# Designs tried in a protein design chat: VHH binders against Pyridoxal reductase, chloroplastic (PLR1). Part 5

Target 1, 350 residues: Pyridoxal reductase, chloroplastic (PLR1), of Arabidopsis thaliana (Mouse-ear cress) (q56y42)
Amino acid sequence: CSNNTSNITTFKPLKLPLFWPWQKVKMGPLSVSPMGFGTWAWGNQLLWGYQTSMDDQLQQAFELALENGINLFDTADSYGTGRLNGQSERLLGKFIKESQGLKGKQNEVVVATKFAAYPWRLTSGQFVNACRASLDRLQIDQLGIGQLHWSTASYAPLQELVLWDGLVQMYEKGLVRAVGVSNYGPQQLVKIHDYLKTRGVPLCSAQVQFSLLSMGKEQLEIKSICDELGIRLISYSPLGLGMLTGKYSSSKLPTGPRSLLFRQILPGLEPLLLALSEIAKKRGKTMPQVAINWCICKGTVPIPGIKSVRHVEDNLGALGWKLTNDEQLQLEYAAKESPKSMIQNIFQTR

## First folded at step 22 (VHH)

Design N3 (from M5 with Y111H)
Fold by OpenDDE, fold request of step 23:
Structure N3 (fold): chain B 350 residues (1-350), chain A 122 residues (1-122)
Amino acid sequence: as target 1 above (350 residues)
Amino acid sequence: QVQLVETGGGLVQPGGSLRLSCTASGFTFSNYAMHWVRQAPGKGLEWLSGITPDSGVTSYADSVEGRFTISRDNAKNTLYLQMNSLQPDDTAVYFCARETYSWGYRDWFDHWGQGTQVTVSS
């Protein structure tokens, strides 16, 4: 009697994506999920407490995101603390390569990396080489989106022109599917758009700090320009480095250097946090989900940072629904009542 | 060029006190939040304390709360760390660091000093 132990392959039920595949958002020639994930925490030791022992957890988080229809991953060549520079790209590349679900479908993942405008990148060729270095770390042949991480217009305008030419060249060489920018203000955004247009290269994305903590006149103007020009706005820090999660208060601060920032801002955020909490409760959602959903409702693609499976699970709940206009207005009103806004990136141009 | 230079480190007995100084140059010191970070032998970086440009807000790690005091003199371009009730586990290289406002380019800090050694030993 040969006991045929039927290996019940526990078919992990294919968790249906929390959003419909047709809800993908156009980003230039690319089709992306309405939310991406940021990988700034990957390799960041001091701010995010990265340790190499976390790599398996990060991989699980990545896989969970893929399984649930997320295909946009934001990274940068400058991510990683000290000797771990480039670690985010290395990890992302490893995870893509090792993913069983991506076998033969690697092109479905949109890797959006940012190239730092380092002072030694003085030629277009050097900037193209930066792209090649990212491709090497990622172990892929082509990037989804190559992004200039910040403008040098304010301190090195000649370098900026060279970097723009570098973006064109990497596009022409087929190293990237599309090009984008980060931390561009309204005026500089129009300039690079026009330049790229003259070179036959479409600008597909503009990445800025955009959240309920960062929705000032400049952000609204950038959004308007993006809408007019057919540029997709990517909103980074949609949760305000964790301020909008509900985890922290004036009496419960994060550990590390963020505590100083939070001590400055949190006491004035009570109205916003209350509004987030109330809406979250009414919707059966979490505060982070509401905050991320708000970014989506504003027509942006938010890229919340992830460093755990739990983060992915929670953030995925921001999809498949929308805040009403009244709820959006309630949140925006509460945000405006807060006396302090989030600190803006110093590289943000006008 | 941005420079940060730590001074005031040394050997102290348990229960002793030290005052560290960090002199800044090459930038508008009064516009930046400043921090102290330490690294003990064989351990990672540990954030200790931060202070806003106007000294209106300070923050401390639990490990040093009540024992260490961060302060600054913007007229002198100097950051201070008063360390009281020092213990052997406070033995480390202490760094001053400038808070970065270039999110995503660098870690939380964009410039560091060379550090000053603090040794607490009986």
Scores: ipSAE 0.783, ipTM 0.943, lowest interface PAE 0.5, mean pLDDT 92
Fold by OpenDDE, fold request of step 23:
Structure N3 (fold): chain B 350 residues (1-350), chain A 122 residues (1-122)
Amino acid sequence: as target 1 above (350 residues)
Amino acid sequence: QVQLVETGGGLVQPGGSLRLSCTASGFTFSNYAMHWVRQAPGKGLEWLSGITPDSGVTSYADSVEGRFTISRDNAKNTLYLQMNSLQPDDTAVYFCARETYSWGYRDWFDHWGQGTQVTVSS
């Protein structure tokens, strides 16, 4: 009877020192952790390999995040592929409801969802109904942040105005605590800010792709506008879809369609990856932690995607310290040496 | 209107070969990376291969590496998939898909064809 002692790798809970004042950052009327988590992988089968069998692990990841002071979770009504549409919100709502640590304190979690500008959402009322549908999936009474997922200005400018009015209405109705936008360029960001201001609604957040791979002129201009107007920039894809993790190389590519993208970009990222690695080693950190910390140092709130407890554990190590100005400059210089730019979301406006 | 039309599917014996074609219309084909994806009965979508606009870079799933070859003719607005050494497990509907980066809406692909049936059976 060979006692196969299954080495249950007891994941020792990271004893984060009790006393680290998690300095919350302001996001309009809200106080959020300096880092949030994105849930794009939740329900995404093709790109992220989601399976329903992962739900328990995702719940554990969520709980670990909460236990370590994370209170910002980014989702969208469009997350989930095919029949799994809305799955991210459903899962997040389930986890919030079932969390023992949140009993009677569910409002401490800031749920930031995004409402897609679907072609059939043509009235303010329909957009408000989209918000209600998200609340139903989440099983909560109020959202932390309701976000317009993208602008329709480039192809349906009249729809955009209706959607803006919809944001105002959902705020006035108390369905959301604050409003935000995603994938807005500098010009459209100013326009919606001014519109909302005239309606007595503050714009609290702007979400864009922002990382060491996405820090071009437009991103810097958006950041400057956010700083001027008192808008918090949320940085999505802070790890460049995994390129900045150190996990992948020319000889070790991700599975799926990302492999084609990585084959194009990774060979030119050697200077940046080396800089990340060197700083990580010097600091006793991981490359992802350094990349996320850089986003924080730039005054943004990064929302790395999570699909495992391991991801949460690693990403939490990005907090409680700061890169020096010299380290930031070294990383930025190395990033500029890359001959190829990172791909941008097609919905990103000017 | 963007259209993708797959052709070349059919019944083939194990060890056989097929060449699939995807004809594109309604957009500048040469500006887009293109991919092949399949769906077997009762299974989810499986990515197979992708090619850049200039054909400078290709990528394959491990399941088809060494057996399948992706190519394109931009002058003909056509994507190809040469499939060799076909196995019963390759039985599926095969789709061509246009690459996009509409993250959060239509992730990675914004258009696909109706698909062509490939059946590998003795």
Scores: ipSAE 0.835, ipTM 0.953, lowest interface PAE 0.5, mean pLDDT 93

Design N4 (from M5 with A33G)
Fold by OpenDDE, fold request of step 23:
Structure N4 (fold): chain B 350 residues (1-350), chain A 122 residues (1-122)
Amino acid sequence: as target 1 above (350 residues)
Amino acid sequence: QVQLVETGGGLVQPGGSLRLSCTASGFTFSNYGMHWVRQAPGKGLEWLSGITPDSGVTSYADSVEGRFTISRDNAKNTLYLQMNSLQPDDTAVYFCARETYSWGYRDWFDYWGQGTQVTVSS
């Protein structure tokens, strides 16, 4: 009777040294962790396979993040599929409320939500009401950052102006501590910044797809503008929807519609994946940790999506160290060798 | 106006075959990836298959791989799903969907057909 002692590799919780002063990053008037977490998967059934049975695990993931100094959580009023619309905010609010570590300190959590530019939001008042609805779902009195989720400049420019006024109003009313934008290109970013400045409202953040797969001319220009104007760039999809994790290959694809995308892009990513793997091995890190650290090294605040405790544990390892300039250049060079560009959000403006 | 219209659904015996069609209008069909998704009674949406605009790449869910074949005719603005070896568990409403990358709003699909009913029963 050979006792196959299944070595349950007890993932020893990474005892992050208690005292590492997580150098907080300024984001307008706010101080945030160098990395946040995205909650896009929360309530998304089709793309991310969300089930309500996962809620306990998501809560554990949230708590682990808090315990390790993460205070930035990105969400949106549009997250959640079908009947689960708003589920991400509801869950995040629940977790904040139920957290024992946050008793009396709920304001230390920076909730960054995004307000969708829905076609029926045609007045500034309606947009302010959208903010109130998010606050209700979150069960908090004030948001950290209220963000316009995308620009309507390309198809409804008059609506965009109303939404900008809505951002100003929610700020003036004290419903949000700061305002931000998502999916703005260089030109529109400057425009909204200037508008908000005239209204006495600082733009604190710009959120775009930014990763080793999304570092084109536009992303670099946005970063430059952000640096010039004192705007913090938030990098969403820092792992390229999972492509940069090392989990997937031509023989091991994700489930769902992502499989079609991955079949198109992964064969050309071999140089980048190899570079990530080599650096990860040299540093005693994982490929995701290296990819996230790269985003940090570029002066952005990455917000990788989390749907498990394991994801949080792994992603936390991206902090407390920095890639060298040579390592960054090696990764960037390898990324440029890819024959295919990563797909971009269709809402990304110029 | 963008429209997708599914046809070809019906009643079939186990082991039988059906060919679904999705006719597209109101957009340049050849510029978009297209997908098939189904919804069984009391279940959520299940992605089945996708095809690139040029038909150069296809992908299938494990549940239908080897049995279903996705194809398209861009000249006819039509997407197809050949379904072979149908089983009772394949009973569902089948939808064609246009691929998009409007993340955070209409994730991955922006337009859907009304669906066509497929019933596999002895």
Scores: ipSAE 0.852, ipTM 0.951, lowest interface PAE 0.5, mean pLDDT 93
Fold by ESMFold2, fold request of step 23:
Structure N4 (fold): chain B 350 residues (1-350), chain A 122 residues (1-122)
Amino acid sequence: as target 1 above (350 residues)
Amino acid sequence: QVQLVETGGGLVQPGGSLRLSCTASGFTFSNYGMHWVRQAPGKGLEWLSGITPDSGVTSYADSVEGRFTISRDNAKNTLYLQMNSLQPDDTAVYFCARETYSWGYRDWFDYWGQGTQVTVSS
């Protein structure tokens, strides 16, 4: 007559979030998929190898993303090499317009674009006109999110106030459903939040480099501010320009100018890459899927790039499951143990 | 004003050697990674090589590795490309370019030189 001691079955919550594409997340007044796609590669010839012959392939990749429930697409008025300036917006607009699945439903796609802080944008009216030019290239009447691409506080603080007023006017004129910022550090993020709040314009998003390679003190402080103030962090470069894919090594570097950066950083990532590989094997996933899933687990919305149908198929596999807390801690410890991390974007402020 | 000026181009026979120079002004040269890019007649831009600010790391495209050597002299604000075993398909305009860490804005380089012509022919 002895006691039979056994483990208690773990209780799981009834509404466990698994990051399915239809489980949209709030971004101000918007409802977006838990992952979006970035379009920096569209028209980018030197870094990303864009050629016009790829446009049909890019269109198929766009349609695949839509069919699988992705509704957030990020672009910028500066995307495109040289004479292709603005090409990313033109392609996105073309694909939205030509999509048979979106016929009559174009409003269901959340288009986020960014307006560069060019030195000739010196009045709020000029900044509003930049938004109208983007709408013209996109062939749509209203953006989901209009974003200031970077802060001018460090070199042109008077210009920055004009650009902030431009965001207010874009919202008040109905050109955007929401406003956001990109490359804002913690101090400037609080300042623009307060500025917009007193003018009745909610800041819905902050877009920064955020990944297992970019989770240092400053990026974590930005994340904390976003959580506290109800701002959704959009993670750009969630794969570290390809360093977290497992595709490259010291003996197999990417072609083009990225190879110099990879030679500087990739050898110092061995602990992180091993942890990514180990977890990917255990979960039956790829390393990109684990790295993107980690960003989603942190409450951010990552925007990996669209370059091919195959890459979109792979990246969609980051959805529908969740890293355990232990797996997240394992990855974060391995990232901290790695002697290298990604170089900060020169545009990010304090 | 940021300025990059390439010199040292010219006509050379196949198998010959040539050294290009790129003189920088208007910025702190020693703070920036620098690269060489070329454009052959009727072709797009081709990245060739890059070097870190302290010269500690270099990288080369497969097409030139073993034949070309990138170097810099930060005291003279000058970037170099030593080109050996030149072949007719190395004929191009050669540019130096300044690396930028402003990802998600246009492309990888923010400033370019005007280029210097290299012609490899008998």
Scores: ipSAE 0.674, ipTM 0.896, lowest interface PAE 1.3, mean pLDDT 90
Fold by ESMFold2, fold request of step 23:
Structure N4 (fold): chain B 350 residues (1-350), chain A 122 residues (1-122)
Amino acid sequence: as target 1 above (350 residues)
Amino acid sequence: QVQLVETGGGLVQPGGSLRLSCTASGFTFSNYGMHWVRQAPGKGLEWLSGITPDSGVTSYADSVEGRFTISRDNAKNTLYLQMNSLQPDDTAVYFCARETYSWGYRDWFDYWGQGTQVTVSS
């Protein structure tokens, strides 16, 4: 009989992640997980029903994402409603600080936040101060990505150049590792790229609405520019605010104000929803997992929202596999044949 | 400058009716979806109803469906809420709100009225 367990106790089985480190993607000087998570729901009372009693579950969801190799989290200084203005950043900062796995390693999380182009942000110094306020709410010393939330070119072009200089100053002062933009159309994206390139500041990302519901001519042009210029596209709303989940129908709508939007769009999505369902069944996946995987296959980094542990568990299943080229084309064809698509974000420029 | 002004609130007995109006200015009213939201004393915001720009689609919260009717008159830049069978728990400040398509900014609505008080008491 065996009397020695020393050889057994020295055996350490390999623990396999959902994706390997070399499957991370380049985002300027950063290496990020192929999917990140958005935090718009954190502090959003009316649309998403946020209550502080949810904080423990949100924290568990954050930890689950970290444990599975996710390192990109997107927030904004405008996230939180009413008395909860800034709450999304406060919660993310709290979770980072309280994480034992991140003790002394907070910089290994890539925090991406966004600075709103408020009309009172009129000097580059004021914009830098917005970044310092975000760092204070987050309780971290440096952002991964500081992002301009939208362009002011269509209504305040002189303000925009001031905000661009503010991004340069954030980088020069070491407050951010890289900069990005959100809701920039093709023309403005090229312009800010050239502006920042001349100043040696890495424009690492462009964040736009991009999904099987939002892949029209302009969105594809933005993606092409990103590919040419070495900018990573971050896809927000990859599930179309829930329309691509298969959870809803004409007779089963979400509660709250989304109900009106769903009544307008969802009935026109039958070809796309059928194609998603067929591929999900074939691959042993869920419809959300297929829709998110499509974004990944296009070379974008999707940031679905975090609301619960169960939602994070499901969304993580989008990792570790890829749609075939034929499956991608099938989905794109079905989306083009569907009579409805998502409405463009009002902030997106030309 | 976008403005939304609610009128028509007041005191009403249980079982009574009120019609709220929301007059819009400073934007092309007919291009925007519009909604009603209320806040009872000491409570959070409650979405009640929404209507598309052309009135072709309406939607209601379960708590008011069958009792409240949303409508609009684009020629008068006015949104309406007809409230029937009012009960004491309908006591609240009622706001009209403009739907925006600014996903991932801050809120589903970008402009709100000042609100009008509705009080239902015996």
Scores: ipSAE 0.659, ipTM 0.896, lowest interface PAE 1.2, mean pLDDT 89
Fold by ESMFold2, look of step 22:
Structure N4 (fold): chain B 350 residues (1-350), chain A 122 residues (1-122)
Amino acid sequence: as target 1 above (350 residues)
Amino acid sequence: QVQLVETGGGLVQPGGSLRLSCTASGFTFSNYGMHWVRQAPGKGLEWLSGITPDSGVTSYADSVEGRFTISRDNAKNTLYLQMNSLQPDDTAVYFCARETYSWGYRDWFDYWGQGTQVTVSS
């Protein structure tokens, strides 16, 4: 018999869970971890530097997330650039299928994907077909959450009704366990909620850019509507595409096109970045962990990106603790004092 | 109809200079951030530089900083890339691209030019 020693001790340290099972959150019929992970980087070559040689590391990162109780993974049928169209869904499906920890439990993973409002998707049947294509790429029989990636109300209002009917059909056919939307502003969010409710389809989630860099009047109004109507807000870009990490400065910018955005915004974030750093130091946490924890404290489910084992290790440290009310107010005040904030997604409606 | 057309590519000797232009039409050019991206033979896309609508901020990849200069003339609807100290590794097709702010959708850029070939060879 072989005996393994960790840290030169006779006993392995007990591995405590990062959150207790009763800390999971309701999202319609689903029970999800208080944080999920986004997969936008999986197959994104120019912005995120994806290469297929990274797939083993991504798989290890996925397994680490599972080991620590994460069950929500967000993807989209548009994720993957060039020849890698659909690659994010293919990778997620592969990792779920190959996971030893999920043997017999694959349906406990909540897969959330999004259906793009491509110009050629003009009938509800085409959105049902898009959902089936996602299921094929993912190699699963049912999605956890099927989401509209954005609204077409401002430029193609007839397509908007088709999108909504597509969600109804996906739900009625059992292709999705829950339905949601992404990039819906306050007016459209109320409208689709009412439309789906009269058809017996509960709107369970709304995904928008929500963070210490994106918490203006409109985003707070969306959050308020979600709270009132029982819709779970999913926070995307909780780290502001990396601006809230403390990793970058005037002398160390990200590679790629984010560099231009960072040069415009990062210098104007000093009050917020100092407050994040101060709280992180006080709590023995990292700045990403504080920024993500803030989203959790607001009752949202943040979905930071998953790009490496190191990213997952750091982001998991956002779990298991809560900012005090005073710390939350300090961060929010610092964000308001900062002369810059994140540019809102062009797809977000009124 | 949005259109971006690159010109100014060609053959140049190592150490030489070249100025690329990108003429825009079909949209209000002065409202958009613009970028240069290149693709060397058999390689992936490489972002080179970006410029804000008002030219107030520019940014460069490490591989070209100090050698390349991005600029624009909004009155002429034209984006420029001045390329100095060219080397064989700069051989590529050069594209201009229009920035969009659609976070979490596939692409950072919504429109691309056709590209112009730059060849650095003796």
Scores: ipSAE 0.671, ipTM 0.900, lowest interface PAE 1.3, mean pLDDT 90

Design N4 (from M5 with A33G)
Fold by OpenDDE, fold request of step 23:
Structure N4 (fold): chain B 350 residues (1-350), chain A 122 residues (1-122)
Amino acid sequence: as target 1 above (350 residues)
Amino acid sequence: QVQLVETGGGLVQPGGSLRLSCTASGFTFSNYGMHWVRQAPGKGLEWLSGITPDSGVTSYADSVEGRFTISRDNAKNTLYLQMNSLQPDDTAVYFCARETYSWGYRDWFDYWGQGTQVTVSS
């Protein structure tokens, strides 16, 4: 009696993607998930409390994101504290390389890195070399999106022109699939778009702080310009550095220097936090999910920062549904009732 | 040029007190939030306290809450840290740092002092 132990191949139920393939968003020549993940916390010791012991958890978070159809990962060559400069790119590259699910499909991952406009990057060639250095840290042959991290127009306009030429060159050399910018205001965004157009290089993305806490006149204008010019807006800090998560209150503050910021802003956010909570409850969602979904509803690609599996799990719940127009208006109204605006990146241009 | 210079560090007995000062120059001090950060031997940077430009809001790390007091005199371009009930675990280099919002570059702090050594020992 040969005991045919039927190897019940436990078909891991094909976790249906949280979003439909047709819900992918066009970003220049690229097709990306409606939400990406930011890796600013990777290597950031002081603000985000990074420790090398977290690397395994970060890798698990990355894998979970991939398994659920996320293919956009935002990083920068300047991420990482002190000696850990570039750590985010190194970790992301390692995770891509070690991913079993990506064997032979590494090109499906859209790595969007940002190149800092460091004062010593004074030639287009030096800026191209910055791109090569990122590729080396990532251990990939080509980036999805190469982004200028900020404009130098306000303090070094000649450098900015050189950096723009550097973007063109890295594109022409095939080091990047597409080019983007970060922290560009409305006027400067149009200028770089027009410049790149004259050079035959499409501008595919503009990354700015965009959230229920950062939706002022300038952000709306940037969004309008992006829509007109066919540029995809990437919204960073969609959760307002954690303010919109519901985790924090006047009595429960984050650790670190954020606590000072939160003490200033949180007391005035009660209407918004209440609206987020009410909608979240009604929808059977979390406050972060609602806040991220709002960014998506506005036609942006949010890139919430992740530093744990839990963050990924929660943020994934922002996908596969949409807020109604009424819910969006309710949130926006509540946000406008806040007496204090969110702080802006000092590199944000006009 | 922006400069921050910490003073007031030294050797103190457990239970003792010190007052650190940070003198700022080369910028409009009253426009910036200021912070204290320390680094103990073999440890990473630890944020301790921050204060808004107008001194309207202060914040402290749990490790120093109730023992340390941050203050500023904008007329003197000086940041202070009153440290009471000092313990051996408070031994570190203490830094003054200017607040910035240069996300992805200098993150939360754009300028630092050279630091002042505080040693708490019996």
Scores: ipSAE 0.839, ipTM 0.948, lowest interface PAE 0.5, mean pLDDT 93
Fold by OpenDDE, fold request of step 23:
Structure N4 (fold): chain B 350 residues (1-350), chain A 122 residues (1-122)
Amino acid sequence: as target 1 above (350 residues)
Amino acid sequence: QVQLVETGGGLVQPGGSLRLSCTASGFTFSNYGMHWVRQAPGKGLEWLSGITPDSGVTSYADSVEGRFTISRDNAKNTLYLQMNSLQPDDTAVYFCARETYSWGYRDWFDYWGQGTQVTVSS
């Protein structure tokens, strides 16, 4: 009878120093942690290697985040591959529900989901029903932020207007505390803001790819517009799908189709990776922590993707400090030395 | 309409070789990265290889590195997968897929072929 002592690795919660400025940032009517977590990997088999056997680890990651003051969780109704469509929301809802042992911290969770602009969502009512479906998957009564996942203005402008009306309706019905958008360019961002304003609905957030790899003219313009209009910019892919972690090189690539992308971009990122590494060493931090902190320093709320406890542990180290202006400039300069820019989401509008 | 059609699958003995083809239509093939993905019986999708539009960069999964070669002929709108040293565990349906960057929606691939069966058996 070999006693397989399952070494329950007692996850020692990171003893955050007592002086961790739990500085929350304003996002419309909401108070959120300066960093959130993205759940794109949850239910994504092909790109992120999701397996159902990982659910316990994801739950631990979620709970660790929540224990350490992270309250913003970004998801989408389109997350999850094939039969696992909506799995991210289901898992997030499950984890929130099961986190009752966290002394009421589950009530502080701000769920920010995104509603896909699917071609069959042709009425505002259908879009409101999409919100209800998300609430059902999450098993909550109200979302923190309901977001339009992308604009249809370029290919279905009539649908775009209907979806905007749908955002208004879900807000008016109290299904969401706030509304946001994702993948909006500068022009469309202003348009939806103005539309929502005429309907008495504030736009609270805009999500774009924003990182040391994605800080072009358009991103800077979007940031400026957000600052002017009182919109919080949420920066997704703050680590460039993992390129900025220092984990990967030309000789050590990620698994899956990302490897092809990484082979194209990584060879030109040496200056940036070196700058990240140098600053990380100087600060006693990791490269991911520096990259995430940069996003925070730029006034955005980064939402790095998490799929493990280790990711959460590392990313939490991005908080409680700030890069100096000189360090930021050093990183930005190094980033500009890269001959190739990061690929952009095809739904990103102008 | 975008269409991808895989051909070249079949039965092969261990150690044998096959060449798969994927013929593309309904879009500008030369503008898109292309990939091969397979699904073995009872298993999930496994990414195998990808190639850039200009064939300047290729990438392979560790499971097929050194045995499989991805290539393309943009003039023929065709993607290829040369498979050498085939093993029984290579038995799967093989799909070609068009690359997209619609993250959070279609993720990495927006169009797939119907697949071609490859069976490696003695």
Scores: ipSAE 0.854, ipTM 0.953, lowest interface PAE 0.5, mean pLDDT 93

